# VH-VL binders against Protein PLASTID MOVEMENT IMPAIRED 1 (PMI1), part 4

Target 1, 154 residues: Protein PLASTID MOVEMENT IMPAIRED 1 (PMI1), of Arabidopsis thaliana (Mouse-ear cress) (q9c8e6r131to284)
Amino acid sequence: LVRIGMQKLSCLLSVEVVAAQNLPASMNGLRLGVCVRKKETKDGAVQTMPCRVSQGSADFEETLFIKCHVYYSPANGKGSPAKFEARPFLFYLFAVDAKELEFGRHVVDLSELIQESVEKMNYEGARVRQWDMNWGLSGKAKGGELALKLGFQI

## First folded at step 5 (VH-VL; framework fv_bermekimab)

Design d22 (from pb1 with light chain S31D)
Fold by ESMFold2-Fast, scan of step 5:
Structure d22 (fold): chain C 154 residues (1-154), chain A 123 residues (1-123), chain B 107 residues (1-107)
Amino acid sequence: as target 1 above (154 residues)
Amino acid sequence: QVQLVESGGGVVQPGRSLRLSCTASGFTFSSYGMHWVRQAPGKGLEWVAVISYDGSNKYYAESVKGRFTISRDNSKNILFLQMDSLRLEDTAVYYCARDQGITIFGEYYMDVWGQGTLVTFSS
Amino acid sequence: DIQMTQSPSSVSASVGDRVTITCRASQGISDWLAWYQQKPGKAPKLLIYAASSLQSGVPSRFSGSGSGSDFTLTISSLQPEDFATYYCQQADSFPYTFGGGTKVEHK
């Protein structure tokens, strides 16, 4: 019933986890992981292999893949653009051996990345399906950042 | 059977107009973007134009911009190329081709091609 | 416009040979590249899309590689039906542009 008149896109979200870097010396020796999941549910969450902090960085160099669906209403001939239902994903760094530590959370809406890609193609004739992300960390990791590369395939 | 058939090519005088057609069969035409690609005798391939699945979005090669118009009639499964102010350098076999993608997110690789229609000039 | 430079313009080969064709984009195009085969008097046929993905029905002796600005098409063991002209094409931005073509001909 819900989503009447909407189309469904089967999508593969790719998350290249580059590194957590510029970390305080107190973080050295901790094993870190990065988790990615749909914001609304823990089902289907994926995470990197643990990576130990050495000299202020944990160099994951690992790509995560998440299959999902994005719903949209097609553009109409009367000038209305395609409209996408939000598909937010939650990203966070965690410590394997110190689960009480929190380093902040970041949300990226995949539907906004898809919309940007469609608009760039429609208005500029160019394709964008990969985004470089750098997010500041908090808590014990304050001053450090998490570097990721996001992309999608349909 | 998926098929594209071009028609409308022929001999034309410089400065005149010509309209090419491409009839699609064996697939849902209204779900695919469509391209025109040309090839001058003995030369390589040159991309000409593209039209989105619903006709709302069009792009052209610089050499034909302002002179050629791509359009489609989804109710009849026909793609068109209206060629105005024709020049000798427009001499080529014109191919229509289907975009591999089936939505506005189409990948824009040309997976199905017609056999081509020749456009040439009389002296 | 993105210029596509294809080399060599022609290559003479025998059945069973490994043939390599290269294509260079004037700017980064990620993996938005296709390879087409054209036989005399025929329409082009899609062989490879997204730089390295083999089109359905295309023999596995054809492979594509590369990303960014440098790309390669390889035919691992040339067959009689592979003598043709090959074209690369960028799909990163409009206008789409083709390489100049490489004719694979009999020695």
Scores: ipSAE 0.019, ipTM 0.600, lowest interface PAE 6.7, mean pLDDT 87

Design d23 (from pb1 with light chain S31N)
Fold by ESMFold2-Fast, scan of step 5:
Structure d23 (fold): chain C 154 residues (1-154), chain A 123 residues (1-123), chain B 107 residues (1-107)
Amino acid sequence: as target 1 above (154 residues)
Amino acid sequence: QVQLVESGGGVVQPGRSLRLSCTASGFTFSSYGMHWVRQAPGKGLEWVAVISYDGSNKYYAESVKGRFTISRDNSKNILFLQMDSLRLEDTAVYYCARDQGITIFGEYYMDVWGQGTLVTFSS
Amino acid sequence: DIQMTQSPSSVSASVGDRVTITCRASQGISNWLAWYQQKPGKAPKLLIYAASSLQSGVPSRFSGSGSGSDFTLTISSLQPEDFATYYCQQADSFPYTFGGGTKVEHK
């Protein structure tokens, strides 16, 4: 197993879903949701409550939490820096009443957020604890964006 | 056996300088960040400074910034704290401590400590 | 700087008692918190790191919990060797700061 010799880190990924905004007028009235899951599996997927688009915006204002594990080799082995096994999460917007619509999919690797936090602390003296994300939407939502704030706790 | 041994403490006059050393044994010193932590007699712990495994990054407590310099010699397994412009408020037992290298974030937790060296002042 | 406030400053306890010590950060520090034990005349010893992870070799009667700004250290059944002063320490940002300490003493 590739995880033999690695340590396990228990993580809580937090996703503050702010809004889907600047949406085309054709989207007004649709109920939208945001789904977050591990890329490899639908087990443990979480999603927001439905939010209706009004005047080009769906203001979710909801925080989602996902518990997971990240595997790593510690930094104190023969002078090598800590190395992490990839832990990708998939994010996407969906229409509750029109699930065939695709608005784009975005992957964030939690191991890369952890590595960035470590690097910022080691070189700048401050951790990155929250990442502001704005993703351009596609399909019938082209021109709009999804605003999220990501964080994690160990 | 993993061990840290501090030396160089003693009695000093205000305004003078003193250099503390910490000799490491039983582990690969060059792979770990190192800290200095002090404790005034009868008081709590106060973090002083940290140095990265390769010496490229250093951070200091505000009370010692500009007066103290942390450094290391990885070829000799020695950590140093150069203390300039000493004040009565610097009276303390000074501990060196190893950063817990088993954490993914490295330079945050102190898992191995020396027994400390006392810095005091004469009148 | 992040201020760390420990409560209580001292606690009187007997062997076998459950002891709980709290630590409050002046701002959110996620789980970047450690607990140390210090016996008189000795160097501190790391007990808990990352708020809840037990350091290797530390007895299982010690446990840590909390996140954000409120944290607790629990000793489930106090032993004679546990009479000591306990310190929390934030590792969220430099400079690191310690709590004022909690002395666990005999009744």
Scores: ipSAE 0.014, ipTM 0.603, lowest interface PAE 7.7, mean pLDDT 87

Design d24 (from pb1 with light chain W32Y)
Fold by ESMFold2-Fast, scan of step 5:
Structure d24 (fold): chain C 154 residues (1-154), chain A 123 residues (1-123), chain B 107 residues (1-107)
Amino acid sequence: as target 1 above (154 residues)
Amino acid sequence: QVQLVESGGGVVQPGRSLRLSCTASGFTFSSYGMHWVRQAPGKGLEWVAVISYDGSNKYYAESVKGRFTISRDNSKNILFLQMDSLRLEDTAVYYCARDQGITIFGEYYMDVWGQGTLVTFSS
Amino acid sequence: DIQMTQSPSSVSASVGDRVTITCRASQGISSYLAWYQQKPGKAPKLLIYAASSLQSGVPSRFSGSGSGSDFTLTISSLQPEDFATYYCQQADSFPYTFGGGTKVEHK
């Protein structure tokens, strides 16, 4: 893909993995990890260290970093705002000792976080520092949730 | 070539109004956000106000909010600061400055400055 | 509002000295910090933006570092033209705020 007329941002995506919590009792004792990667490829994927479920919770308290590029068309003087090319990331919980288990998958488009940050700065004069995410889990972990804090640096 | 020139400063009485102008040349004025920054004699820098490239968004320092109005005329490459209800503590050299950020985040660093125009008060 | 505390308020130095100036934000501002130089009777000049990026045309003896709340400006070998007042400025949120300034003067 040729990105004619577009500029690139060098970005560092930060993912603070807080916890998988309110898990069913049947999950106690399993070792869990969280994976973050570009949606279209497994290259450059990052994962937390394994964390064992105890009393319905796996408290990761680990921050993951992914370097990437986001492409955009600059704003023009005639009222067209900057336009960002989509940069989706895939997030999912996995069991180290039971890889056949699926707990759901979540997609966050980094370009949308950047767009929101630009809009907040332009209209409210303040930078967005982080996004608190809380996602419901499925499969054997149904009823539980994954808590993350997302951020980025340009 | 790139230049900002302030004008409109002078001696004023408390409670009066004054309008400062800043004329831009050597760059595409309509593509940049613009700032006003002031400095009282012998004191440090104090940020006053900013206006977006198209004039749609404006922000002010608490000390001038409700009294000062920033505006621009992109067809004439001129930035304005309308100063109402002037007080002795508004005594300062007033600088206009260009916002470095012409891209996504604006970054809001001031890369080009005028020479300043002095606003003082008579007894 | 974000308060910027700059230290020292003045420093006496000689040509060839390493000079460090510090700036502390009252809350985290990531890397949204600039450094300016001002000579008597002149407008300020941008030296460093985004905490560590050197503005074009500024000598390489100037460098910036830091992230979050603590920042430093370093002049590796002070030159005669560097005797001036230096200011930090946060660009994280409006209203923008400057540090109180550091005057670098002759011993």
Scores: ipSAE 0.069, ipTM 0.652, lowest interface PAE 5.2, mean pLDDT 88

Design d25 (from pb1 with light chain A91Y)
Fold by ESMFold2-Fast, scan of step 5:
Structure d25 (fold): chain C 154 residues (1-154), chain A 123 residues (1-123), chain B 107 residues (1-107)
Amino acid sequence: as target 1 above (154 residues)
Amino acid sequence: QVQLVESGGGVVQPGRSLRLSCTASGFTFSSYGMHWVRQAPGKGLEWVAVISYDGSNKYYAESVKGRFTISRDNSKNILFLQMDSLRLEDTAVYYCARDQGITIFGEYYMDVWGQGTLVTFSS
Amino acid sequence: DIQMTQSPSSVSASVGDRVTITCRASQGISSWLAWYQQKPGKAPKLLIYAASSLQSGVPSRFSGSGSGSDFTLTISSLQPEDFATYYCQQYDSFPYTFGGGTKVEHK
């Protein structure tokens, strides 16, 4: 439904881009970047500074931040848990000087990270603050991987 | 009016039991987690226990774990703290407080507090 | 357990003064910190949650800042009704822990 009866949560998604690594030798010398955006729009997309591949890796070591809103319906006393509206983000590696190259696309739903954090707190009494991601790359970067760490703040 | 009213405090002997109650009014009690927080005379605040909105999850401070039991009756809008094996160091004003964490991230800060009920000991 | 160290334990101030109170967590707690005000013989009152969010009805002279392990509560221009004890509280993990309190007293 439209957001009738839903509450709005102001949220900051943090993306620590660690590295693109174990890249084929043919990738050496290319300048790479990592882009993060809301899946439904290019508006507000953020990207890392270009990083050149050397000896099979591009070590970005850069943190990106994206402001957004997440909508949710509160938990009720009848045993229904809080429900969050999907908030998907698209992640991808790109070549600065060769935009036609594609290395794969990865989607992470921020609402699922929030849900996991709430459930972990309720189950174990401690908040999940960071999700380590390691995604296999495709195309010219096949055999390599993209490593990053996700988090969020209210 | 949103309010919490504690009762059941008094003078007790070491090793005995006491049950505190907290009656809620002016809000949908069954939608909120609830806390017990205590304060020894002249000292700071010490968190004691929390119970989820439906009673399915409970957490305790180490100093009271195994001796105190938090529970609730949503049909009567009452929160309880059953205190067994009481010690002199349990002397304090006991506050019940409403939790905001049920909906968002489990953010268990307390926005509404009762007036407190005093638990003291006789020799 | 996460230890919350509050400083100073007391501060003497006059109406109109800027008062700052510091709270330090023994480990990172992100922004999962609240500030409470307690007047003698009264229950605590929530002032700030999520380190910097002002609770509805609390005067704008109160502000919170910080993240990770270092946090500050600021009263920009102390009023007569602000003489009280202030507590920080982490809600990152169980058990929840409070700072030792800071008493704001008349000079």
Scores: ipSAE 0.013, ipTM 0.586, lowest interface PAE 8.0, mean pLDDT 86

Design d26 (from pb1 with light chain F94Y)
Fold by ESMFold2-Fast, scan of step 5:
Structure d26 (fold): chain C 154 residues (1-154), chain A 123 residues (1-123), chain B 107 residues (1-107)
Amino acid sequence: as target 1 above (154 residues)
Amino acid sequence: QVQLVESGGGVVQPGRSLRLSCTASGFTFSSYGMHWVRQAPGKGLEWVAVISYDGSNKYYAESVKGRFTISRDNSKNILFLQMDSLRLEDTAVYYCARDQGITIFGEYYMDVWGQGTLVTFSS
Amino acid sequence: DIQMTQSPSSVSASVGDRVTITCRASQGISSWLAWYQQKPGKAPKLLIYAASSLQSGVPSRFSGSGSGSDFTLTISSLQPEDFATYYCQQADSYPYTFGGGTKVEHK
């Protein structure tokens, strides 16, 4: 990939995995995990420790960290803002004891979170460093949801 | 008043360690990246290191990489430079400087400087 | 590392003169260049950032120009307080590098 004139930003993506909740009774007793990885590769993927579903929820309460690089074109003095190259991450819930089960997959582009944080800081002087996410689950977990909080540091 | 004050400089022997401090006042320290820049007597400026506003990102000049460590304590408004394995070539006035950008992706230029602290060697 | 070559190393000038200092980067740095002024025994002072933007509080007789690899600092009419050493600095990539400095001296 041609990255002429682009700068490299070293980032730490933080994923606070709160819970998989409101799960069907049929899910009780299963051990679940949450996986986070770069969309284009399984290299460097991180996962929570297994957490058993009890009374419709698996309360992970675990924070995952992924180091990565984001490339950007700097802002210029003529009013062009900084432009960031896409950096998508894939998130999904999985069952430790039933790998064939699929509960849905969600993509978040880190470059969009960074862009939003920069724009909010420039406009209103406030940093947005944490995003609450609540994603509906599918398959045998339909009706449940995955709750997590995303953040980053540079 | 916006102010940076360096301290910790002095006379050292080769191979020893020294820690420099830079105390910030008059601005929200935790919102700014910080730099260390040095100047040998009678010579030009040499950039040493940078630390992001929250301390998560750091970069060093090749001449000090592996020997110097930049850090900060945002609760006390203090920037540090831990200098290990000191060499005669490290003789210089050390300046701390604030990154101009008040946003994490603003211009990375040094708009506020301390008065400097001298590091020199006895033979 | 990006090498910054500054010229001249010194210039003798009189009050009222136009002074021009040049800075060349060993590779393209877009507009990521700053100019600093340093007086004897003092810390440097930021004059120009982003190649051509004047820092607040800096007199309008100072101006910067250039992009890519060739840059110029101009003092349109030298004043007594302008006798100092001037440094360019690239902010394109780490490590940051400074030019060797240009000393503006009394004639």
Scores: ipSAE 0.000, ipTM 0.487, lowest interface PAE 11.1, mean pLDDT 85

Design d27 (from pb1 with light chain F94W)
Fold by ESMFold2-Fast, scan of step 5:
Order: sequence, then C-alpha cells, then structure tokens
Structure d27 (fold): chain C 154 residues (1-154), chain A 123 residues (1-123), chain B 107 residues (1-107)
Amino acid sequence: as target 1 above (154 residues)
Amino acid sequence: QVQLVESGGGVVQPGRSLRLSCTASGFTFSSYGMHWVRQAPGKGLEWVAVISYDGSNKYYAESVKGRFTISRDNSKNILFLQMDSLRLEDTAVYYCARDQGITIFGEYYMDVWGQGTLVTFSS
Amino acid sequence: DIQMTQSPSSVSASVGDRVTITCRASQGISSWLAWYQQKPGKAPKLLIYAASSLQSGVPSRFSGSGSGSDFTLTISSLQPEDFATYYCQQADSWPYTFGGGTKVEHK
C-alpha cells in the first residue's frame, strides 16, 4: 500500500440496525445478531446484542459505531475531483446458536458513501444524512430482508 | 492571528451596484470555503452566499439570486461580493465569515467572522 | 427552504441562572446545527457546532443537545458576559438558514 500524496480522514461509521424482517416461519425462535467489520480484517468487528425472531422479525433497534481512516487525493484546480481509496465494510446476519448458518453477506464501500456525500454537497449544497438499506437475505432466511441505516462523521 | 476585514460598504442609491471585499490573513485562505452573512438594523442574521475553497461552487439565498455574485482571488487572499440592482431591503451590515471545514469537506459552520461593513441607502 | 424557529424571542435572567434556548427545524437536519452568540455592535461568535460540539475557547457552561428537528442550547450558570443574542443555524442544506434569535437580557 502506497499512500504518497494522499491525505487521511478520521471517520466514524454509524450503522443503525433496524430489523431482520419478513423471515420464514422456520426462523421463529432463533436468536440473531448483525456483524459489521472491515472487509480485510476481523479485528474491531462490532456486533448487535442477540435478538430473538418472533412472528417473522427480529427488531434490533441498535446503533453500532466503527472508527476508521479513509485516504484520499484532494481535488485539483485542473478540474479533477477528489479521489478516495476504497474502504469496504462487510455486513452479515448470523444465528447466535447456529453459527454454521449463513444468510448472505453484503459489502458497502465507505469511500463511495463519502464520495456521494461530497458530490451532493458540492453540487447541490445538501448533506447526505443517511443511507437506508434493505438487503435480501439468503439460505434459511431467504425471502426475508435486513433493514439498516448507514451514516458517517469526519 | 486569524483575521477577516470587510470593506466597500457605504451609502448607495436604489438600483445601483456596490462591490464588497473581505481580506483574509493569518490562515491558508485557499483551503477554506467562505460565506457572506448580512444583518439588517435591529434584525437577525441572514445567510447570503457561499463559495467553495477553489471557487468552483457557489450558492445564494433566494433573496439575492441573480443580483449578487460571490467570487474570490486566492492569490491575494480576498473574497468579493458584487451586489447589483440594489434594493432598500438590502440595507444591512455585511459580514464575511470563514467556513469551519477545509478543502473538499465544507462544514457550513462559520468559525471566524469579520467586523462587518454597513450598506445603507440615502433618502 | 428549511425554516428555523427559535424560542423564546427574549428571556430575562440573572447572573447564576440556568438559561435554555430552543430551536426547531421545519424538517430533519440530523445534527447539522450550530449556535452563535452576538453582542451589540459585534460580529457573531461560533459557540457550538454539530449540535453538541463545543468550539475551541468557549466556556464549558455552554452546551448543546438535540438531533433531527429539535435542539437546545443551555447556559448552566449565566455570567455577566453572556448577556447577548443567540442564534441557531442549520448546516444541512442551502440556504443555510438562521433562527430569529433569542435575546438574553438582565432582569
């Protein structure tokens, strides 16, 4: 990794985990959690408290925070916009008492959220406050979805 | 010391033009977005315009759109507000203010302010 | 445009009093709110940004709270130099609108 000419941003990623919902009846009674981590390492992974599935949903209503650094090359006077180095995070649902079960994994690149926020701010003068995500689940949870809200602070 | 000094205010006639200047010192002017904020006598603060650190992006309050133009000269550390088609309701003290954010991350909070320059109309 | 409504428009207080000022946005602005202090004949001074972050050099008796649409500025123990007009400002989207101001004056 060479970051010559790049600047470093201290960033706080916020993940409001709303619910795993519209789950098949076979999921009722399982205790679920949601894990968020940097894609390249398991160090610093954060998880919700376990939440039991009842009537097709597990309502977490918990916010997770992850501190990280994002590297970028600033905009130049020649019309080239700021360029951000990829900062991917991995999100997944897991069963506390049945960790062999997999329900799908989703990657969100924080650098893309930052880029979108900067472009929206510069072009429209408006802050991107949060990103609402609804991801389809797989495996035993197929037909259900994971709902969460992403945000960041610099 | 970080300082902003406004100039160019005065007594004008309706329909005329006036150019305000704001000279910056004590910080890297070219790294910061800049704002103009005005305050009519005895009234509250009204945001007027903002310009990005490099001058590429500009936004205006609806009351001044098409009449005012914000610009900057980073080589001289000067911010400008060109005010055309002036109206009686433009009577105010005009402040320049520095954006708290730096380069691509404008924060739109104003952490350093000038002393203000008065724009008023003759009878 | 996002409208910022401050209350009260004025408050009479004595040195040592706890003073609270509220600001309501016409739509959600997350935590993108600042508070400014202005003394007669002077430029405004940034006190608080991002709803709750104290600006460097500002006394700890000033604090901000709130998110979404409702925000509060608190002065825990009013000092003689705190008699001034206070303004909130939203930094969510342009135009970056100010509240109407709250004048804190001597009883």
Scores: ipSAE 0.168, ipTM 0.715, lowest interface PAE 4.8, mean pLDDT 89

Design d28 (from pb1 with light chain S93D)
Fold by ESMFold2-Fast, scan of step 5:
Structure d28 (fold): chain C 154 residues (1-154), chain A 123 residues (1-123), chain B 107 residues (1-107)
Amino acid sequence: as target 1 above (154 residues)
Amino acid sequence: QVQLVESGGGVVQPGRSLRLSCTASGFTFSSYGMHWVRQAPGKGLEWVAVISYDGSNKYYAESVKGRFTISRDNSKNILFLQMDSLRLEDTAVYYCARDQGITIFGEYYMDVWGQGTLVTFSS
Amino acid sequence: DIQMTQSPSSVSASVGDRVTITCRASQGISSWLAWYQQKPGKAPKLLIYAASSLQSGVPSRFSGSGSGSDFTLTISSLQPEDFATYYCQQADDFPYTFGGGTKVEHK
């Protein structure tokens, strides 16, 4: 990818993993973890400490951090907004002692979060750097959800 | 601790060449666009040139286009301004300045400035 | 080129005064405008960017307003350290251009 005219932004992605909740009774007693990684590579993946499911929930209450670079083309002098190169991250729940279980995967493009923050600033004068996420789980955890808060720092 | 230090200014004769340098410290130089801005004695600020973070894109003021060349060496954290075919109208203090372009909102404002280096002429 | 016209070229003021400086662009520049402060013998200092955003570390008595082609810098209660020359700068298109400057002087 040719990055002529693009600038490099050093960024810290923060993932506050709140809980996996409303889980089926069959999940009670399992130790769960949440993994975050760049979509294109397993290098630099980060994971929460294992958390045991009790009464339908695993309350992680842990924040994960990933350092990365995001490339962007500055806003055009004629009113064209800044354009960011895609930077997708993969999120998934896993069972420490039952790795054959799959609960679904979610992709968030960090460049889209940055773009949303820029657009909100331009039209509303407010910078948004934190997003509340609540994703439905699948497989043996169907009916449950994963709650997290995403943010970034420069 | 973030600082820019210009050097290379001095007395020159019309029609000659001079190269200015700007040494950066305290930040990741290779992540920022850089500007040159000048100020004639007793006059206002005049934007001269800009170079992108990787050196691939450059823009110049009309008054210097074709005579001045902006360049950078990211391995040494140094910004350059090569000034050819110098005129009396080029007499000024020359400042290097960091482009606020590392901020995510596409802002092209100069947030860190050097102390300036004087370019003047003997006759 | 986009021409930036500042007024007044100078203003005499006393500590505690409200000072207003205006800047007019020869064409619409949305909010792509910055304000700088320069003291004699010193480099300029960024005060306001994107027409109204206060730079970190700049006192709250400084404020910017406007959009399109008319912009204003206001100092709500002038302090001794505010006697300086102020410049506007458009960042909408190359070449970037500065206003002619406004010198804020002691009465």
Scores: ipSAE 0.005, ipTM 0.487, lowest interface PAE 10.9, mean pLDDT 84

Design d29 (from pb1 with light chain Y96W)
Fold by ESMFold2-Fast, scan of step 5:
Structure d29 (fold): chain C 154 residues (1-154), chain A 123 residues (1-123), chain B 107 residues (1-107)
Amino acid sequence: as target 1 above (154 residues)
Amino acid sequence: QVQLVESGGGVVQPGRSLRLSCTASGFTFSSYGMHWVRQAPGKGLEWVAVISYDGSNKYYAESVKGRFTISRDNSKNILFLQMDSLRLEDTAVYYCARDQGITIFGEYYMDVWGQGTLVTFSS
Amino acid sequence: DIQMTQSPSSVSASVGDRVTITCRASQGISSWLAWYQQKPGKAPKLLIYAASSLQSGVPSRFSGSGSGSDFTLTISSLQPEDFATYYCQQADSFPWTFGGGTKVEHK
């Protein structure tokens, strides 16, 4: 997409990977990792260190960082708010020793987080820059959840 | 060289008005939010007001709300603070400061400061 | 409003000392805290933002830590130019508020 008239924000996305938890007993012993990447490309993907499932959980407690750019059209003096071009990121849990297993994929659009932060500050005088995420897992991990905290800075 | 220079401070009488100016150089002024922060003699820092990069959003400390007006002229790289109905408790050095965030995204950390301009009252 | 409480109000130290000052917010502010240095008669200077990020040009002996409500600024080896008053500031929500300051003075 042509970005004529758009400006660029340099952003650092932070992903605090807390845990994969409430996992079925059949998952105990597997080494898991969490991967984060831009939805449109595998280039620049980051992932946690492997963490073994013990008693229904893998407690990663690791923060991942991804540098990126978000494009936007600034607010005009005629009352139109700033508009952001979508910047989707893909998140997924994977098994180190069984990469054919799928546990679900989740997309978060960083542009929507930025928009929400700007809107909250403009209307409520309070900023939102950290989002708690709890996503239900599928496949062999069905019934479990992936817990993480998203944040960004410019 | 990034620089902010305040002017317009002086000795005033209670109930009068005063306008402070802050001239910016060495950076793209129109891309940054701007703050006014004051400091009473021998006291700590007190945030006064902020204006967004394009002037569309403004916030004021409760102590000055309704009396002070923040504005900017991006064509001239100048920030203003119009101070009406001045009170003895407004005695302070007034600093202009640049918001660390760029354009639509304010960070509300002040990364560049002017030298300050003193506003005081006659005995 | 969010009240920011700094301790101690003053500390006496010698060159080479490790200096630690603390800042407590009256409610959770995540990591949205900055530290400023102010010398007598001068404007404040931003040292640290987002609780732990060192501002460009600031010496690495300065470091920040903490999240939620409790925050710390550490100067690992105090230098002669570090004798100053230090302020914390919350950037979580309007109105933005500063701590009362901590004066680092000669022993």
Scores: ipSAE 0.013, ipTM 0.600, lowest interface PAE 8.0, mean pLDDT 88

Design d3 (from pb1 with heavy chain S31D)
Fold by ESMFold2-Fast, scan of step 5:
Structure d3 (fold): chain C 154 residues (1-154), chain A 123 residues (1-123), chain B 107 residues (1-107)
Amino acid sequence: as target 1 above (154 residues)
Amino acid sequence: QVQLVESGGGVVQPGRSLRLSCTASGFTFSDYGMHWVRQAPGKGLEWVAVISYDGSNKYYAESVKGRFTISRDNSKNILFLQMDSLRLEDTAVYYCARDQGITIFGEYYMDVWGQGTLVTFSS
Amino acid sequence: DIQMTQSPSSVSASVGDRVTITCRASQGISSWLAWYQQKPGKAPKLLIYAASSLQSGVPSRFSGSGSGSDFTLTISSLQPEDFATYYCQQADSFPYTFGGGTKVEHK
């Protein structure tokens, strides 16, 4: 896609999928996976290996990587930092054995993480490199949560 | 062709000042953060300072803080390092280097380097 | 300041050898690490950034791995032009710091 007047930044999104936990007993025995993709397209989607629910949890302990581009307007001489075009990613839990089940969808805008990291670098001389995420699940997994750690590299 | 050329090095007396320059060509200088890195004869690399693309943010190694000043002139595509109160331990080849990519804040990795300019001392 | 320790300080190798260089950070730096190659009398050249990303124009025999505090640079099959000194560098926090370097020399 053409983005005249904006510059392109190559970025690697890292998603450490820790666990789906505190799941209802009815979920025990199901094989679960976690999928991450750009919100606007299914191209380049990545997913974890299947992990079976035992005693209310599926402990994935797997890191996923997605390469992407983020577009931005450069910082200006008035002290304003660079401005980034939204880059939303969709995250969701799925059941290998029951693909019709839905457990909720979560969106994280990578541009907002980058902006926060740039701001911290400016004030503290160190980047914010990791974001702990803990999202409540819905549907048959209501009451459970999905634990992830997000990061990015440029 | 992307190029950085350092100049201004030479033989100096302890306690004096010296100003190094780094002239950029082949890219939009004002879009990139810039670094100074030095290397003492026969020794490893030591990071010295960085300046953001617009000159608004600067950071220094503790060994040079208060003695060295990094600056830039985007209209002339020149990076500077003003070195005051020079000491024998400042003897090194000084390299300028460009940040990788086009600036968010300008401080990721150094993808383009100049040839270096030597700063040394005599009695 | 974050201290970067490289091992070994030197290694003797022959063309065709697999060469492995290790770098350890005194604290966690995520993947904010680069590897540089420097030949005598020349400026350093960026080989790897973000711990494992190959810089454009760098041969695929070079690869980087690791995260957190332990990192490795691997040259899968050493070529004559690869005899040089290699440096790791952390980009987690200012001041940036380099490892002491590893000299890859002829047997």
Scores: ipSAE 0.012, ipTM 0.523, lowest interface PAE 8.7, mean pLDDT 85

